VHH binders against q9sj74r43to173. Designs and how they scored, part 5

Target 1, 131 residues: q9sj74r43to173
Amino acid sequence: QQASIAWTYHPHNATLDLCFFGTFISPSGWVGWGINPDSPAQMTGSRVLIAFPDPNSGQLILLPYVLDSSVKLQKGPLLSRPLDLVRLSSSSASLYGGKMATIRNGASVQIYASVKLSSNNTKIHHVWNRG

## First folded at step 22 (VHH)

Design k5
Fold by ESMFold2, last read:
Structure k5 (fold): chain B 131 residues (1-131), chain A 123 residues (1-123)
Amino acid sequence: as target 1 above (131 residues)
Amino acid sequence: EVQLVESGGGLVQPGGSLRLSCAASGFTFSSYAMSWVRQAPGKGLEWIGRISTSGSTSYNPSLKSLVTISRDNSKNTLYLQMNSLRAEDTATYYCAREESSGSQYIIELPDYWGQGTTVTVSS
């Protein structure tokens, strides 16, 4: 289950631009990417960006979630409540491919996020999952 | 005193190849993950890739086809091989040390950096 990351750092405003490279495993699946600047946390308690197809249009949707500690993750969709991305500067997602790119088994997705680093923090812990 | 010294930069034509070296001293080289980072004029510091203490590599997927990272622990040297260079690959290239051994669950700004070596890709 290979996943890759790329980053660009802008020292003048202490901003780290991140791109997460993931893949879908089904046409109705999801790709989740959680970011925790403080500690190596599980998906619970982290802000998680989840990319998935709109069930009506099939368009790629990216939504933020905060999973509480009572949620147990198994193979399948994340159980979460949506929440605004109050700590990220920006986020977006796109499918790799031309005009005909669709969400399917093996489809590549890029999830972008920008994070402002503090003076005391040069590490970001992250986790990911898909279903 | 940790020191990282890059070499091998210079002028190269489009389509050309270049091998950068980074000589490390002042620490146990084999105990640290190492990375390459570049900065094109007017741009941020773009991560190229890393090599773990065990020799496993990971790359920025946008650059993966152009670059290969290797290390020689007996010479305390990190290498970056670049092929099929393009004008947009013009940048200062930095050798850098990471505190972690190469965990896939950590995105880390390196703690020590070299002074950089400049690569110019131009006709």
Scores: ipSAE 0.601, ipTM 0.866, lowest interface PAE 0.9, mean pLDDT 79
Fold by ESMFold2, last read:
Structure k5 (fold): chain B 131 residues (1-131), chain A 123 residues (1-123)
Amino acid sequence: as target 1 above (131 residues)
Amino acid sequence: EVQLVESGGGLVQPGGSLRLSCAASGFTFSSYAMSWVRQAPGKGLEWIGRISTSGSTSYNPSLKSLVTISRDNSKNTLYLQMNSLRAEDTATYYCAREESSGSQYIIELPDYWGQGTTVTVSS
């Protein structure tokens, strides 16, 4: 499961803008991206950004989740609060092909996140998966 | 002392090509992953890509069709080949050294930077 990333750094406010490039493998699938500025990240039992289709409309949704082995993805997060990574200041997602694009096998998704770097930490650990 | 000196910048027509060089000194060049980063006027520092000690490359997917990174360890030199240049590629281009070997699970800012070389693409 290879992933591609791009970044832009803004020194004036120590902010790193990230873009994760992923692909769906199913019209009902998901693409997940976990970011940890402080330590190695894990998908299960951790907080991640998940891109998936709205069960009713099929439109792209990006939401923060806490995943474990006993819970299925559904519309709406298991957390009723913003993503709780202390350095994550914004996030969004889009499909390649604009508003006419649909989630299907091979569809490309871009997940954007902005992270504030600490004065002594210039590394971000990340993990990803899809289903 | 670690030094990175970029060269090869200048004025180029849209659709043109340019090859940038980065001369490294003051460290064992072959032992470090290296990267290119650019900054357009009024913009942030945009990662272009990296090359590992073994020559394996990774690129910003938005720029992958425009650029090729290579290195010559016998000359302590890092290269950036740019093709099909457009006005939006006008920027200062920086050569940089990375602390890590280029793990796909780590996103990092380089620890040493050159002073940059300016590329202007004008129609």
Scores: ipSAE 0.615, ipTM 0.871, lowest interface PAE 0.8, mean pLDDT 79
Fold by OpenDDE, last read:
Structure k5 (fold): chain B 131 residues (1-131), chain A 123 residues (1-123)
Amino acid sequence: as target 1 above (131 residues)
Amino acid sequence: EVQLVESGGGLVQPGGSLRLSCAASGFTFSSYAMSWVRQAPGKGLEWIGRISTSGSTSYNPSLKSLVTISRDNSKNTLYLQMNSLRAEDTATYYCAREESSGSQYIIELPDYWGQGTTVTVSS
């Protein structure tokens, strides 16, 4: 699955602004982005932001999760937890086309995040997945 | 040893165009996605865009200028075509080899090799 991450790093305050570009594969699907400090090659175990449709309104929701390495990412309720990233100062998600856009197969989603990096953190492992 | 050498920078007027090149060596160029990054004077490092091994491109949506990234694997060269340049595009431009596979992406700061090439947009 193809995805990309736009970013801007600000050395003066060591902040990293991120925009993850993903694509939904179904109207009830999910798209996730995160950082995995332990197993950077896998989504499982990461601190992630997951975008999915609100079950009532269909509107895009973005929630943070700390995924246990034993948890399989599946469609269903997940226990949202505050992100234990270096420091997440802000996050949001939007569909291409704005608030009137609908989640469907092929719908483009952007997940935005601003992360405060430590002074010696110069290598960041990002992960993503969708379902 | 991975080496990336940027070139093509210079002085250009607003509204002008410029094509930057990045000569790659020390690795199998065709096997890696490549990206462009820039740093304006006194500003941070800004990701411009990437090109995959298959030639698929993606760009930073914050860019106001028109940019096109391309590659010539036979020449181990990455290109950045910039059109409708503005003063805000003044920066040192760097190319970077992306460290990514599947669902993994590594951002290393800096994620470039070389001295970069400087673009100055001014009347």
Scores: ipSAE 0.659, ipTM 0.868, lowest interface PAE 0.5, mean pLDDT 86
Fold by OpenDDE, fold request of step 24:
Structure k5 (fold): chain B 131 residues (1-131), chain A 123 residues (1-123)
Amino acid sequence: as target 1 above (131 residues)
Amino acid sequence: EVQLVESGGGLVQPGGSLRLSCAASGFTFSSYAMSWVRQAPGKGLEWIGRISTSGSTSYNPSLKSLVTISRDNSKNTLYLQMNSLRAEDTATYYCAREESSGSQYIIELPDYWGQGTTVTVSS
């Protein structure tokens, strides 16, 4: 997957600002980024932010999900719910081309998140995927 | 003792170029992925990019300036080439050693030593 992540760390309040850069593969696709508090390399169990087009307006939507082991990541049947076990203070998403950009194959999306870290924690286990 | 010493900073005009160096000692340099981080006045620590043990690089896509990270394992030295510098690139630049060799599933804050090297971009 063509993806990257940038970060800015603020030592005074131990806040880590993250910007995940992903790419859609279709106009009806999704791009997800998240943190797995239990395992560093699995989407299953992760608390994720998923970006996808609004079915009615086509505008970019970002919603939080908990990916249980019994759930396959799909746009349709997943129920959005608040993220737990993750100290996420804020999140947002935008298309690289701005508000005039449209979701299509090759469209770039930025997912922003701010995570509060403990003073002695310098690692985050993150995951990402798309479909 | 693990040491990282940055150098090469200075005053440069907008549009100019600068090459920073990081001299590493006290560990097997070739066995670690390395990163560059900077801190502008009043701002946080911003990730610039990294280079793996195999020489694979990745960069912050939000950077406006052209940057290239390279390494010379025979010299235990990390480099940051910066071109088309802007005023916004004014910062103290630090090199960092990653604790692991670079799993995509783990984000690690940089471990850096030393005082860094200061770059000032001004006309």
Scores: ipSAE 0.693, ipTM 0.877, lowest interface PAE 0.5, mean pLDDT 88
Fold by ESMFold2, look of step 22:
Structure k5 (fold): chain B 131 residues (1-131), chain A 123 residues (1-123)
Amino acid sequence: as target 1 above (131 residues)
Amino acid sequence: EVQLVESGGGLVQPGGSLRLSCAASGFTFSSYAMSWVRQAPGKGLEWIGRISTSGSTSYNPSLKSLVTISRDNSKNTLYLQMNSLRAEDTATYYCAREESSGSQYIIELPDYWGQGTTVTVSS
């Protein structure tokens, strides 16, 4: 497997903290991951968080997208579709290797997200891809 | 009645090793994926890893170098081998049965849990 997921659950506030582990395949590539606690998702039309290098600085950025054929990655607000991941309370991303880490073929990235579970929803569907 | 009973916890020094055991009863052990989860004092329930019915393992990448999960279906026993233990690994360790063995596209909480065994890493 080229991707993995880990979780931590907080029973007192029914919050599941998720970490998606992916890898870049090029210095100008991207890694995308999305969750939907209520239903299965597919990559096309999915609401995802995409990690990619800032074209000016090369530093990791994480932005929300709705994937379709018209969307392009860019630094700044999502221009084609708003993020509508249900019950996602926070998100962030980091590279393995600290401040000296760079995006390159094989670079590891972690995408973090938190979601509140309900008594009827102890399962979370997720999708991912890279390019 | 499904029962999961962990054992093997205790006090160890930093750098030490422990093997935890989980005795299963009340269900067909060989038919279920099993997992280990830990909870440090005042913290959440942190997923450690899973082992499938065929013995295939998957680990929390943050813990992968410290742990090995195995199972012995002839003894209805799940194992967690821990090496190079650190103070931050002090926790109650639970074995758990998967609620479903569904798609790789599903993240879920286990459906049955043991009472846990406590590991304390301190000198």
Scores: ipSAE 0.548, ipTM 0.834, lowest interface PAE 1.1, mean pLDDT 79
Fold by OpenDDE, fold request of step 24:
Structure k5 (fold): chain B 131 residues (1-131), chain A 123 residues (1-123)
Amino acid sequence: as target 1 above (131 residues)
Amino acid sequence: EVQLVESGGGLVQPGGSLRLSCAASGFTFSSYAMSWVRQAPGKGLEWIGRISTSGSTSYNPSLKSLVTISRDNSKNTLYLQMNSLRAEDTATYYCAREESSGSQYIIELPDYWGQGTTVTVSS
């Protein structure tokens, strides 16, 4: 299934609500979505939210990562940290089917994010990947 | 001067259909990807979908109503066909020209040049 995005912009407070639609390809996989403040169409340099199963419970986890421009997206070596440059107000993730849904190949995931935009920023470079 | 003028709005019953039009002028219409957005009362500007210069379409997967975006470059007109309309589809609808390349990796907030066209879905 191809990834897709939905958005709603609130001009009064310059808030962009986003919903990224993706799919897992394995029970231990990951799905990432983010914004690259520097360049389009590449994960390196991006500020991303990565959804993946909790190693202990298997429950869906969503964590933020700042990807260095010289580092490829890898769940293991990366340490989650608050996003910079991207003003993330809130974020969450859910599986289609609800909280009881299981991460598996073909499992649909929605990543929600609210981003505060600068007054003159009307172009957002978003990126996504999975593994 | 770039102009986008929406039309076709009106009152429609739930389950009904409506086709909106956007008349473009002041630029080479065929050279730009176009989008539809809407704003319901008290809500934000919601992206509906886009159509590229090649005619490739992309839609907001959150929409529950059936929408189809098309374009007629010979008429400099953008269309939004809406079927199975619901009360939640009540909004002012705007067409927008994408100022940058119609890349799937770019979310571009719309600029529209018109007052939009209002759709009211009510029984």
Scores: ipSAE 0.699, ipTM 0.868, lowest interface PAE 0.5, mean pLDDT 90
Fold by OpenDDE, look of step 22:
Structure k5 (fold): chain B 131 residues (1-131), chain A 123 residues (1-123)
Amino acid sequence: as target 1 above (131 residues)
Amino acid sequence: EVQLVESGGGLVQPGGSLRLSCAASGFTFSSYAMSWVRQAPGKGLEWIGRISTSGSTSYNPSLKSLVTISRDNSKNTLYLQMNSLRAEDTATYYCAREESSGSQYIIELPDYWGQGTTVTVSS
């Protein structure tokens, strides 16, 4: 998948600022990024931010999800809920091209996040996907 | 033992160019994606870009200077070509071995090895 993560780590406050770069594959698709506090990294247990178009306006929406064991590789409802990660201090998403950009196949999306790391935990497991 | 040794840093004038090298040993270099990161004085560690095992590159879009990452697997060496250098490019530069697979990416901080190589851009 065409994806990358730009990041900046601030040792003074143990904050990781990151920008996940992904691409949509359809106008009704989704792009997700998250972190898994578990090792090794896997989808189950991940706290993710998923970007997708508003079904009414088509505008980009970013919502948080927890991918627990109930999430299966099947089409089913995924309910957004607040992340139980106190370490996520902020998040946002934007399309390349600005607010006038439209979600389509090949549309680039940036998901921004700031994560507060513990002083002794500097290993972060990132996960991403799209559909 | 995994070792990464950066070199090529130095003093350069604004608008100048510089190529950094990273010599890798202790692992199968060709099997890993590699990255460059830097730390400017008083600032955090900043991801510059990466090169995959296939040679595909991606860069931090926040960079204002032109950078090109390349690799020579036959020499176990990673390169960072920097052009049109600016004062804000002054930093210690580190190379890092990335751990990624499919839709998983692990960042382990500090995600660099060795002492780094310092670049100073000043008139």
Scores: ipSAE 0.592, ipTM 0.831, lowest interface PAE 0.6, mean pLDDT 88

Design k5
Fold by ESMFold2, fold request of step 24:
Structure k5 (fold): chain B 131 residues (1-131), chain A 123 residues (1-123)
Amino acid sequence: as target 1 above (131 residues)
Amino acid sequence: EVQLVESGGGLVQPGGSLRLSCAASGFTFSSYAMSWVRQAPGKGLEWIGRISTSGSTSYNPSLKSLVTISRDNSKNTLYLQMNSLRAEDTATYYCAREESSGSQYIIELPDYWGQGTTVTVSS
């Protein structure tokens, strides 16, 4: 399960634009990507971006979550305190295949995030999982 | 003194091919992962891909079908082969040295950069 990632760096405002490339394993599944610019990331206890189908419309949704020690997803989004959301300025997700794409086994998803880098920190720790 | 010098840029027609070279000196080339990064006019620095010390490659998935990265450790040279070039591929292309960590769990900006070589795709 090696990560497929791409980045674009904007030196003017020290912003790193990231794109995580993931794949769903079921039509009701999820793809998660956690980003921690300041410390090693792990799924348990991390603030992660989760892409999944809206249960009513089937449309792709991206929301922030905090995973517990048993790696369970909370039913609704948990908005972190400002200290817990490390310098993430924006995020979004899209399915590979355009407007006609639907979530299914093998469907590809792109999760975008922008991170402001601080002085002397040019590393981003990240983790990912799916279910 | 670490030096990276790109060459091989120039004007190509759409659909054309171009091979860029990067001559490395001032460090043990075979001990470092290397990468290519490009910057279109008015845009950010876009990661193209990397090649490990063993020759394994990873690519920006949106560019993977257009590019091939290789290295020749005996010549201290990094290469970028580009095919089926489009106007949007017009950019300055940079050779860069990665940190030697190699971890898939870390995204990191390269620590040394070349001066770049300019590729213009125009009819």
Scores: ipSAE 0.615, ipTM 0.867, lowest interface PAE 0.8, mean pLDDT 79
Fold by OpenDDE, last read:
Structure k5 (fold): chain B 131 residues (1-131), chain A 123 residues (1-123)
Amino acid sequence: as target 1 above (131 residues)
Amino acid sequence: EVQLVESGGGLVQPGGSLRLSCAASGFTFSSYAMSWVRQAPGKGLEWIGRISTSGSTSYNPSLKSLVTISRDNSKNTLYLQMNSLRAEDTATYYCAREESSGSQYIIELPDYWGQGTTVTVSS
């Protein structure tokens, strides 16, 4: 399944509302979407929102992560921290099936983000992945 | 000078269909990815979809209406076929040229677009 994204731009406040559509591949999986402020198609350097199930409740969690060369998502610990270098004003995530939906292979997730664009930047390099 | 001229808008009943056209000139049309965007009254600029130089398409999955984007490079024309139109599809529709080479990893606001063509869906 191919990931998709939608956006709506609000000129009055220069905000770009984004909705990323991803799909989980397992009940313990993750889906990530983010912005790389430096280069396209690179996870390294990206500021990413990762959706995954709460280990205790199984509920969908969305947390921010800064991916740098020292961080491997599949290896070692990754600690959530506030995103820098990107003007993310808000974010949230939801499963397609609503609150009663469960994370499983094939479960659809929507990651919402509002980004404030600077006057000299009309492009966003975004990245996504899942596991 | 880059010029984009949209046409085909009008009044249509809910459930109806409409095909919009965009005539491009002033640049090598075939070398650019193209997109459609729309703006409903009082709303933001909503991305509808895109077609790459190779003809690969992607669409806003939030759209409820059936949308198909196509292009005819021999005519320098971009098309937007809309089916099962709803009232919420009422908007001014714009075709836009993307400056990027069509990378799926780049989200960009259109830099060139036409005056738009208005679509009104109403019974």
Scores: ipSAE 0.746, ipTM 0.893, lowest interface PAE 0.4, mean pLDDT 91
Fold by OpenDDE, fold request of step 24:
Structure k5 (fold): chain B 131 residues (1-131), chain A 123 residues (1-123)
Amino acid sequence: as target 1 above (131 residues)
Amino acid sequence: EVQLVESGGGLVQPGGSLRLSCAASGFTFSSYAMSWVRQAPGKGLEWIGRISTSGSTSYNPSLKSLVTISRDNSKNTLYLQMNSLRAEDTATYYCAREESSGSQYIIELPDYWGQGTTVTVSS
């Protein structure tokens, strides 16, 4: 089950709508998608959205993170903060199967994002990971 | 030089079917994932779907029409089968060599290599 990205680009308002398709590998796991403003695409320097289960309710939550060389992708030590180098206008996540679906190994997740691009930005570098 | 040539477009009635082809040359076709993208008149570029080197497919969940992507590596050809076509499927359709590996993916706009083939759905 390979990850994929669906997208639609709107030239009139320079908006890129995205849908990342990922899969969890455990009930306490995480799935992340992000954009790196630099080339080539890599985790370090990326602005990412990470989906994971709420520790109290088990419901899917999505939070933004900025990754640097000192950060390893894990739920605990990461501090969520607004994305600064990517103009993210909206984001959300959902499990395939609806609200009754549960996070488990093999559970499919969709991460939605809408990004405002600059007039001269026509190359977008994406990264993803899971754990 | 990488070259992609789309064909198979034309006029079709609502509810009809159409199969588009993309002839690839200038690179090892079997080593690359391929995708289809379309642009309706006055609209943006919309990713339709992809097919991996192993033949695994993924599609845009926003699509309302039934589509199937396939490939024939022996012919260096990519296909897009479209069924139950509607007026909103009217667009120019492009094939693209996908720039992705592992956990990396690049979207370069416009991300198509051919001249495109035009599909018009009208009664």
Scores: ipSAE 0.681, ipTM 0.875, lowest interface PAE 0.5, mean pLDDT 88
Fold by ESMFold2, last read:
Structure k5 (fold): chain B 131 residues (1-131), chain A 123 residues (1-123)
Amino acid sequence: as target 1 above (131 residues)
Amino acid sequence: EVQLVESGGGLVQPGGSLRLSCAASGFTFSSYAMSWVRQAPGKGLEWIGRISTSGSTSYNPSLKSLVTISRDNSKNTLYLQMNSLRAEDTATYYCAREESSGSQYIIELPDYWGQGTTVTVSS
């Protein structure tokens, strides 16, 4: 559950570059980071970035989702389907540990996202989970 | 009025160390989390780290090995210790006040900023 954030802000175009630092808890696990530039984050209806191993190659994949509002909030992760990423101008993920790093218990992952802030909003709401 | 005044910047050689100070006034310093942010020429405002009201610290993981943030509430002063400085650490360093609510689930820009102090890392 070690999670931290780093940011860089560009005032001329109101863009916030974010990096989420998380850890996997298994070789087949996932790390999810939900960000909501316009309103308080909540699991259902949130836009999330999920990092996980490709089932065929084991390589790190990052996919954007909007969690389905029909799914009730529960203790476990709520993952309904991949959808288009609307508010982020870019996203990517990398493993900490170099070119041959693999997903395993304790492996560190960085998830990058850039978001443009509204003219009257200087806050980004976020939530995270892993499994 | 809230005031934050940084000091201690200047020229330092690569590999050197520098301690920055930030004198705070116009608010109850001990009630607010505080942060350091830097801006290299032509670049964005890069978050360095935060110190809570209780003295717990969080750092930009890319900078964690280079910096230590501390505070002295009896002097209303925030500190940034920097070690093993590199040319890429040349920047204006800002002291900033964070809002004291919602920090777990909110990434926000600090609400008050100092004028900054310039650090130049060069031979």
Scores: ipSAE 0.588, ipTM 0.851, lowest interface PAE 0.8, mean pLDDT 78
Fold by ESMFold2, fold request of step 24:
Structure k5 (fold): chain B 131 residues (1-131), chain A 123 residues (1-123)
Amino acid sequence: as target 1 above (131 residues)
Amino acid sequence: EVQLVESGGGLVQPGGSLRLSCAASGFTFSSYAMSWVRQAPGKGLEWIGRISTSGSTSYNPSLKSLVTISRDNSKNTLYLQMNSLRAEDTATYYCAREESSGSQYIIELPDYWGQGTTVTVSS
């Protein structure tokens, strides 16, 4: 499988800890993971976490975005403005391989997010893509 | 009413293997995706994996090399095979039913759970 997920649920505070496992396909590419606790997720028009290299340092960056229908996810910097995700209590990302890991074709990335679930919502819709 | 009954737990040595079973009743077993979830003492409910109505499996990547989920629809039974067990695999293991058929686009807390079976890995 090209992408995988893992979760841990904490009933005492209704928090779902998520980890998305993705891979980069180029050293200047991106990995995106869209999470929607309330409705079916789409990459376009959704709130997404995007992992990509810092243009200056090459270091892994994770930022939240809202992608409108006119945004084309292409090689290079993202075109949409970053926004905070409403339902996430935290997020982060790391590369497999520790401090020596670099973004390249085949590099594995883990994107972590914690989501507070409501009493009426036990499903999280998600979508992913890369470029 | 929906019932899920796990069995096969117990004490096992590190490096050992164990197969857990889950007997399902009160619903059309073949129409539901099923999952295994575990809870180590003092920890959250950790998803192990799921098996769809068609038999396709997805696993927690941290556990994928240690576990295999299978189902036998003719016996209304879900299985979890565990190998190369470690002390950190000590937990209560739950069989659970998902509302959906196992869509890759849905992360879902199961709607019905068994009472669990306890696995202790200790020398």
Scores: ipSAE 0.614, ipTM 0.869, lowest interface PAE 0.9, mean pLDDT 80

